# Ledger of designs, part 3: VH-VL binders against Probable Rho-GTPase-activating protein 6 (rga6)

Target 1, 235 residues: Probable Rho-GTPase-activating protein 6 (rga6), of Schizosaccharomyces pombe (o43027r312to546)
Amino acid sequence: TNLCKFTFPTPECAPPSLLLPHIFAQCVHFLSLNALHVPGIFRISGSGPVIKAITEYFYSPPHFWLDETSEIFKRIGFPSYIDIAAVLKRYIMLLPGGLFTHKDILNLLVPLYVDSSRVKVPIDIRNEMAALCFSQIDSYVRFSILCSLLALLHQIATRTQELENGMENTKDSTLMKPEALGIIFGPLLLGNSSTDLSKSCPSGNVNDLMRFETEKARVEAKIVEGLIIHWPEVL

## First folded at step 13 (VH-VL; from s6 with heavy chain G37S)

Design v2
Fold by ESMFold2, fold request of step 14:
Structure v2 (fold): chain C 235 residues (1-235), chain A 123 residues (1-123), chain B 107 residues (1-107)
Amino acid sequence: as target 1 above (235 residues)
Amino acid sequence: QVQLQESGPGLVKPSQTLSLTCSFSGFSLSTSGVGVSWIRQPSGKGLEWLAYIYWDDDKSYNPSLKSRLTISKDTSKNQVSLKITSVTAADTAVYFCARSLVYWDYTGDFDYWGQGTLVTVSS
Amino acid sequence: DIQMTQSTSSLSASVGDRVTITCRASQSISSYLSWYQQKPGKAVKLLIYAASSLQSGVPSRFSGSGSGTDYTLTISSLQQEDFATYFCQQYDSWPLTFGQGTKLEIK
C-alpha cells in the first residue's frame, strides 16, 4: 500500500504528522472539508460500480488524486459524498488484520463506555485508560487510521448537533448522530476482535449464543459512539 | 428446564423482617454469568426491581431501599434469599424472583421468572 | 433513575387486529430494552430483547422497534392467547426500571 504523511484539515482534532494509506487520506481529507453536513453519510449505500472502480484504480499504479483531473473521473464522473464515504468504509473493512489487533480489546473498552458495566470506571480515569488502549496499537498506520477516522466522525457529530440545535423536530433529522455512527462503525472497527465470546455465556445453548452475538454488536456500537463523543478528551 | 419458585410468609406484621426464598432448578449460581434478581409488584402498581446477586457474589440493591435489603445465596441448595427489614404497608406486594444472564459483563434483562408470592403487611 | 413510561394503560382490540404498544424512556437507552408478557396465573415471559430481537420460542407476529427514547411493541395479527399485560424494561443503566404496563383486552 502507498503511504503518505497526513495532517488532518482541522489540526486541533488529531495528532500531527499521521501516516495513512493514500486512498484513506484522500477520502478523509475530502470528507472533512466538504461533507460534515451530508444527510445519511456512511448510512446510505453508494454506487457499487463507482466504489468498485475507485477501489480497483487505487490498487493499480499509479495512484489517483481525488480531484477532477484524474483520468478515472473522466470515465465515471466525480463521485458523490456518499460514494467517497463508502470507499472509506470499504477500505477499513478490507484492512488486513483489522484495525485493533489486541485480542481482548472489547474487554478493555466495555468498562469505559458501557454505562451498565458491573465494573465501574471513574469518569476522570476514562480518558487515561482510553489513551492507554490506543498506545497499545502496535502500528503507527493503524493508529493514524483510528485518529483520523475518529476526528472525522467527531466533526460530523458536532456539525450534526449544531444543525439540529436550529431544528424544531430533531426526530425527523437524517443527519448522523453519534448513536447512528456507532451502529455503523462499531462492527467495522471492533467486529474482527478475537475476544472470547463464551466467557459470559456459560450455558452453551444456541439461544444464549444468538443473544450473545446480538449483544456483541450492540456493545461494539456503544463503544464507538462513546469514542466519537469523547474524542477531544482522549486526544 | 429453567424453573424458579418463590416462598414467603404470606402475612407479616409491620416493623418485622420479611424473609423470602427463591428455589430454582435447571441452572446453577456456580455457573459464570448467571444471576438472580428479586422484583416486586404492589397491587395496582408497576414492577420495582429490588436486588440482584450473581455467581461471583456481586450484589446490588435498589438505592431507595438499600438500607433495608439483604440478598444472599446458597449455591449448594440452589436458593437465593431476600430479607427486607422494618416492613410497612408499602411493602405489600407480589414478590418475584427472576434469572438473568450477564452479557459482556453488564446487567441484563430477565429470561425466566417465578410465579410470584403475595406478601401482605398488616397488623 | 431512567423512567419508563407506557402512556396507555389499556387497549381494546379484536382477534386479527394489528396492535401497537409504546414505551418512552426519560433518556436514550440505546436499544437496551426488553418487552415482557404477563398473564394472570402464568409466569412472566420475555418476548423481545435489544429492542427488536425476538426471544426464542416467541411467535413471529411479535416485533419490536424504536431507538433512542421511543420504542414500540407490535403484534401483527392478534391471537386469542395474546390478551395479556405487556411491559417494557430498560437495561441501559442501573437501576433496572420497568414501564407501568399496558393491558390488552378484548374489544
Scores: ipSAE 0.189, ipTM 0.640, lowest interface PAE 4.7, mean pLDDT 81
Fold by ESMFold2, fold request of step 14:
Structure v2 (fold): chain C 235 residues (1-235), chain A 123 residues (1-123), chain B 107 residues (1-107)
Amino acid sequence: as target 1 above (235 residues)
Amino acid sequence: QVQLQESGPGLVKPSQTLSLTCSFSGFSLSTSGVGVSWIRQPSGKGLEWLAYIYWDDDKSYNPSLKSRLTISKDTSKNQVSLKITSVTAADTAVYFCARSLVYWDYTGDFDYWGQGTLVTVSS
Amino acid sequence: DIQMTQSTSSLSASVGDRVTITCRASQSISSYLSWYQQKPGKAVKLLIYAASSLQSGVPSRFSGSGSGTDYTLTISSLQQEDFATYFCQQYDSWPLTFGQGTKLEIK
């Protein structure tokens, strides 16, 4: 199929010998090397026609290379960093069955990454429990997608911190802090995690449902934020 | 409609136990994500959160008062109770109960509050 | 514990004025902040949640803004019924904490 062996460009940031879809690997590799500094990456919408063209092209052999030599880019130009990030997001959004097969993944992750000041989990136990949560992923391709994505997001968060230290006297809200990345990727990675109780909880009142969905998104964002911040500790 | 109402003794002597009841309607504490908190406000001062209890019986207390607080629920009666032991004049305040809606994490805001009940501790 | 500071304890304003009330957290709370209105002898009302989301039934003259540590409640055209005490509350982290309140008084 369209899988390739992948080594993350900074090998200490991810497990070796990952197995990724070709276009996902190309996007992660390119963004990791070239786009850690891009304001609004993953938040700003890319060009819909460009994203669609890239997505449709890679479903058919031969696979393209994400560089200027690919024939698709001779007609439409080379995509922006924002376009490439949007292709990556779209791939995750369209992934059949999601990344986690256990429906109550939030039960496993909440005590590790949310409300940690209430109950202090020892660092070694947190790392072991996080590794156990990732073991619930029974597809090596899905595992590879998660690992490479978290490595990339951790690099972006680290670079954002470096850039903010250089931009004294102003806050640039367009840079992607772990909090912002968590908000974007929380629903993408953890959406559809639920129990029967969560579906039966809303009273049928639209106001209660809106409040409940807002709180669900908050928890998902906090978990992903924590995973991004603490990713090297799990390796 | 969602409504909460506090009831309490009004006047309590020092060293006694203060018992408060929150009666509510328009929602059930058996509904996943639903919780009730007690919050107090001494005269002319800010709000102080005291305790919560959630649908799954998870409960927690303000650390500064934890040894003196007990929260409980009776889901069938739509009631939540708070007891404060060994009261002093410092416990004189208006006491509120309030509803929260959360998802898996017990840190939330309060969308509906009661009117409050004044409790005075004096000899 | 996250300290919530409302630097102004009292504001005076006239009907029709634009009013802003500020709230500062001692650390980032990632927009998990709510604004409440309190009038004597009445139930406290939630106005704004998630820093900027308007609660159902709250007039559109109320709005919230801010991120990180700094948050603002704005009343675009003050009405007679808006004279009350306003306070913020963070729900990012345990324990839950409130600002001390800002009383909005008629000039």
Scores: ipSAE 0.018, ipTM 0.611, lowest interface PAE 8.2, mean pLDDT 81
Fold by OpenDDE, fold request of step 14:
Structure v2 (fold): chain C 235 residues (1-235), chain A 123 residues (1-123), chain B 107 residues (1-107)
Amino acid sequence: as target 1 above (235 residues)
Amino acid sequence: QVQLQESGPGLVKPSQTLSLTCSFSGFSLSTSGVGVSWIRQPSGKGLEWLAYIYWDDDKSYNPSLKSRLTISKDTSKNQVSLKITSVTAADTAVYFCARSLVYWDYTGDFDYWGQGTLVTVSS
Amino acid sequence: DIQMTQSTSSLSASVGDRVTITCRASQSISSYLSWYQQKPGKAVKLLIYAASSLQSGVPSRFSGSGSGTDYTLTISSLQQEDFATYFCQQYDSWPLTFGQGTKLEIK
């Protein structure tokens, strides 16, 4: 994939110079500017045909940007922000080897964000340790993808909070809170399909395995929720 | 099949130490990820978590009662014990023991319970 | 400590009714919530864990929903054996805490 230099619009949320695939950079840019308040973003499934069209567009040089005159808009119309978000989600899902190549990344992060009942880590130390974990990512492209994504998710979470604070009486459950975003991106970022679940589960019956999977997903969600909330301090 | 059963003195005088025992079968506290808790319920009131013991002998206590609580296990006998010192009428309740499973982090819910044992504190 | 509040201490319903019980946490508990059924003379039974996951052996008429601070237990069609007391419990943070309970009675 062709790469481009990318600067996140909010400097405090990401390093100044990132290296991203064009498709990822453009989607992050558009969503950061226009879609921070979109209900159900990343939760609602996009249109398969639209996602395919956008993907094919970016994989056909010299189409490396989205603007009002982009050929894709002539073919399929203007994609929704939900569709653009879905492109990002799919990109992460299909990334070979995932964002984290280290098999034990989940085990490294659990004590920082979930296992607070047994081991209490000061916030500053937690942030530093998290940063250290992410510095182990060997690919700068993968690092850039992670940073830009978490920056975007942090912005969405922040906007959601602002909207809720301004709305005295209406709990809009459709807004994407950090918890909701964690549920979506927890498994996507931290899930490891190669993990032998039978060895990690304390008890070996089918019911316990199902519960184990459920709890694993919840743990992953909790970690990513924490990362989203505290992202600027992690960097 | 997982089973738990509580045993206690039934009646305790104020200022004395209450000793409770939970006997269980169908699982072992030598198994990684297994925990056992004590929970109590005063008559007509809600449930109150008291203490938790892990397979590795790590323990957690309710902060409001920590100074009076001691939880321990005998893995060879499949038993967990709870001691409550300096009891008062406020400690009158049905006492339950329950099993928990731990996945990466603490899973503090309870999938199996005993039937409970009534303890009355009276002079 | 996280306080768990069930909005109703008692509820009357008939067989076949749809019943909902709500539980609110004093702070977000990130779906680390379980629902229990208690009957006199019987062991407490786990119904729902992780806010919405059905425990093995529990009838499908039971379901859980919610996020953040607000959670709901739903019985789609109440059966005679469902008349009992129901409790929510959070396990997000120490100490573990329970709701005060909701007694479901026959109308």
Scores: ipSAE 0.282, ipTM 0.708, lowest interface PAE 1.9, mean pLDDT 89
Fold by OpenDDE, fold request of step 14:
Structure v2 (fold): chain C 235 residues (1-235), chain A 123 residues (1-123), chain B 107 residues (1-107)
Amino acid sequence: as target 1 above (235 residues)
Amino acid sequence: QVQLQESGPGLVKPSQTLSLTCSFSGFSLSTSGVGVSWIRQPSGKGLEWLAYIYWDDDKSYNPSLKSRLTISKDTSKNQVSLKITSVTAADTAVYFCARSLVYWDYTGDFDYWGQGTLVTVSS
Amino acid sequence: DIQMTQSTSSLSASVGDRVTITCRASQSISSYLSWYQQKPGKAVKLLIYAASSLQSGVPSRFSGSGSGTDYTLTISSLQQEDFATYFCQQYDSWPLTFGQGTKLEIK
């Protein structure tokens, strides 16, 4: 799959001149411009057929090297923003090898975002340490994917906050707060970062192992929540 | 089978030091990821967390009571102890010890509890 | 400190009823929430951890849900043995804190 140069619409949220797969770039672009306020985005499942059609379109020549969406939209209609979000999420989920090559990236991030009771790290230092962790990504494409995604998620979170601030007494639980986004993208981004689970589980029994996995997911969510909230400062 | 059992003096006079012991079985505090806490409950009131001790002897205290609390462990005896100094009537409660498991984070929930021991502070 | 507030201190229900107990945190606790059952003369039991995960050995009629600051314990069909006091507890931040408890009584 050929790559395209991508500039995130909000410069403060991502480095300039990212290198992204076309399908990912298009999804990020559309969502960033149009879908920041969409309730349940990334939480609500999209249309399977639509997701499939879009995916197949961008993985088929010559479309996988073109920044053109008019043809697919003519064929299937303009997809919902939920569908586009679903395509993006699926891309992340199916990314070979994940975003991080370092197997212990989770362990590096846990002290920064989860164990605040034991290790109090100043926010600026935490952000710098997080950035350092991300510098271990040896693929610029993977780095670009991560940056563009977190930029988008940050924008969504920011928009959510703005909407909440403007609406007196409307706790719309359908809006995607950082916590909600973290729950979704935590495991997706950090799920492959696992050491020997048997060694990490104190008791070693099956029940505790299951709990370990549950807690891992929660920790991953919390980390990504933190990253989303502080993303511009992490860059 | 995990079991915890609290023991205490039952009655303590004001200004004295309360000593509590938690004896447990079915697990070891030498095992990485294991913690034990003390929690108390005054009659008709909610639960109050007091102190936490980890397998590596790291400790956490309720900040409101930190100056009066000392938690310690004897791994060889499978016991955790709590001392509360300068007790008052406000320290009258049922005292519980409970186990926690730590995985990726320091989880502060409690999967096993003792039955509790009543301590009354009275002159 | 994070304050945990349960919706009611007491609740009356009948066997077979669907029962819901809510717990609110003074700030987001990121699903670091557990639910406990307390019966007189018995050890406190962990029911739910991580807001929605069922503890091993706990009947499936118990479930937990929620996020952010608001969480719910649900008993789908109340059984006789379920009459007890229920507590929520956050472990997002030190110090660990509990809700005030909800006593579930027979109607």
Scores: ipSAE 0.323, ipTM 0.727, lowest interface PAE 1.6, mean pLDDT 89

Design v2
Fold by OpenDDE, look of step 13:
Structure v2 (fold): chain C 235 residues (1-235), chain A 123 residues (1-123), chain B 107 residues (1-107)
Amino acid sequence: as target 1 above (235 residues)
Amino acid sequence: QVQLQESGPGLVKPSQTLSLTCSFSGFSLSTSGVGVSWIRQPSGKGLEWLAYIYWDDDKSYNPSLKSRLTISKDTSKNQVSLKITSVTAADTAVYFCARSLVYWDYTGDFDYWGQGTLVTVSS
Amino acid sequence: DIQMTQSTSSLSASVGDRVTITCRASQSISSYLSWYQQKPGKAVKLLIYAASSLQSGVPSRFSGSGSGTDYTLTISSLQQEDFATYFCQQYDSWPLTFGQGTKLEIK
């Protein structure tokens, strides 16, 4: 288990920003340096008490980072990579309104990252269009969070691919491929983007609505998967 | 709640035009995201998709049969029709209509089916 | 056209058995796959959509899995009412195409 020492992040393919919330920035930094190869990262649950403790620590000024001298480490010890990942995921999960404030963002992104067999626009253009969509994020902080997160996820995906290439034919489900990451972060990032399900669900009945939700989640996952894969080209 | 029912002539002579009607309830083709397809199944054979019509009157046909197929809708009557011209014995089959819903992307699966209507092409 | 192949046209099983039916696409269909149940005199029933999503009202003993070109329908514990014909269908690309079907019969 990788234990963390927190510093300010400079993730690859992310805009430099000092405006990132410290809890987020520290987690991203740590994970970027230490946890890119960790199987099941973001799928495996961390320690609830540890997550809580870390979260509370960061929300109790003047705590801006964690190091060996941090009081919290005297109490709970150094957090693991899984715990840090869980803290990050929880932070994203609890962001009010998510990272996207525009209701139509999901609708705009859907045609950009659906299956290529169904989309005629070249991927490079679609990535540009996505970038344009992201430029509409009205909060620089949220924008920075999004970029940093996707940068991290891209790094994880890249590392996963590298590992797979070294391991011929490994159907290791524990590896965090873009698809897996998309499943996790799709709903987290885009889940609040669409508010009117009745308009998008033709029949409006409960069964169809349930299916709609399932499909929505799938699409959200696919979008984020695409963003993860193509992030350097989107940024 | 969603129901579809096929109706047809039962028997058609070769070279004639087969007309089929799908009557449905529980949904409307005026609703965005709704589609209806015709599928057929010869006896002891697999299923063959024939045509698809969307709420916006966009249509898709099986390329192998496109020249002989015409799908249309009457939204006011909750009906979808299919015409097949120049029928032969090969067109003998049970004909189904089925509903599709477009959720976030184009979907071509069928969540509700009619029970089918048998059409026999014979002299 | 995408060809859907169910290599097993007929399968015999007993109540309580675990049954698997396979479907292969001639090219990747990106999980745009549905499984259906057909019984004589009954309307075709959608069981699984998006390769692994259970249609509402379908018993949980049914499950779907697979990706790319290879997909599987599984019945964890076969019930008497499950004896029927099962077929897969891709909706990745036009034209929509079906597998040939697998008839599940009583052993």
Scores: ipSAE 0.380, ipTM 0.747, lowest interface PAE 1.4, mean pLDDT 88
Fold by ESMFold2, fold request of step 14:
Structure v2 (fold): chain C 235 residues (1-235), chain A 123 residues (1-123), chain B 107 residues (1-107)
Amino acid sequence: as target 1 above (235 residues)
Amino acid sequence: QVQLQESGPGLVKPSQTLSLTCSFSGFSLSTSGVGVSWIRQPSGKGLEWLAYIYWDDDKSYNPSLKSRLTISKDTSKNQVSLKITSVTAADTAVYFCARSLVYWDYTGDFDYWGQGTLVTVSS
Amino acid sequence: DIQMTQSTSSLSASVGDRVTITCRASQSISSYLSWYQQKPGKAVKLLIYAASSLQSGVPSRFSGSGSGTDYTLTISSLQQEDFATYFCQQYDSWPLTFGQGTKLEIK
């Protein structure tokens, strides 16, 4: 199997003993330890040849660490932080069926993080309800991917806030805030979920369905933004 | 065939309460995901959103006017009403009602509008 | 409140011209923006939603673009019926807010 046991480098940030694909585990481990400060991480495209080489290589036997002694990196050079982030994103993009298989996951999550006027309970209660939704994931590997990714994204968001708090002259920073991470990861994490037409207009015309799908990316981004911000409380 | 029509007093005196009614057809506020908003346009100025009401009786008001606004619906009559208390000359405007649909959340735009009704606040 | 600014209050153009109307938000609205057409005595018409998506029944000569704080409406070849006032509206945050409008007039 290409799976491995994984403990997040900061153990309090994620459940222990996760089960991850080897490539995903290595990327998360490396980025968590080395790349929390990188401007434009996950937004900037990496080197296409490097990303392709890594992804094709990592579908072969999973017996190496992401370090400069690996034979692939002797040939192509060690990947940048941006390259490693791009590999991680690509892995999520290529997951068959996406991360969630629950039919109505967006209908459950929208009231918790997007439509605050519909849910009038404190944020800590809403975070507990989100945790219950995630406990229903039918694959421990998908659950492990979600937990390790959100832990990493929360660390990046926290480090960004620390770095911007220390800036004497604030300017248009390219550090990754929760809003930007939500835009990138919203569609990647939630994009394969289906929706119940109970929220749709009763007219049922093609325009309403097309608008419904067009607006889906907006709510996916806002949900992921909220999860990143409140990840420790969701745990 | 969605249609909305505003009705109002035309003229109202300062300090009085302005009452507006939106009558609509081609849709119902008993239908999940449907809402109606009030928007106004003072002469020579831009549009200002005032309030919404949705099928589930969820309501919201523009914070700058919240203390003076009351929105309500009568689903059986296909009507939405807006009251504005303590009016002044600044409330002189064309008032529109408009339909919104919830695609994922209440924040959105307006796919059908009424033609508007002019209300003048003058002594 | 998010302020929406249309810096040009009026434009003059001829039938067949390409016209661009701009709209700026006081903070990022992440493409949650709509464009409307308003003519006196007629109901306001939704043209564009999500910054660039064309509403059903709107001619393809209308298009929208932009992101973040800066957005544009483009009419690629004006027709006689296109002379009107055009408004942007953000739906990122409450309260919903509109630009003051850009009136498109016959040159």
Scores: ipSAE 0.262, ipTM 0.652, lowest interface PAE 3.6, mean pLDDT 81

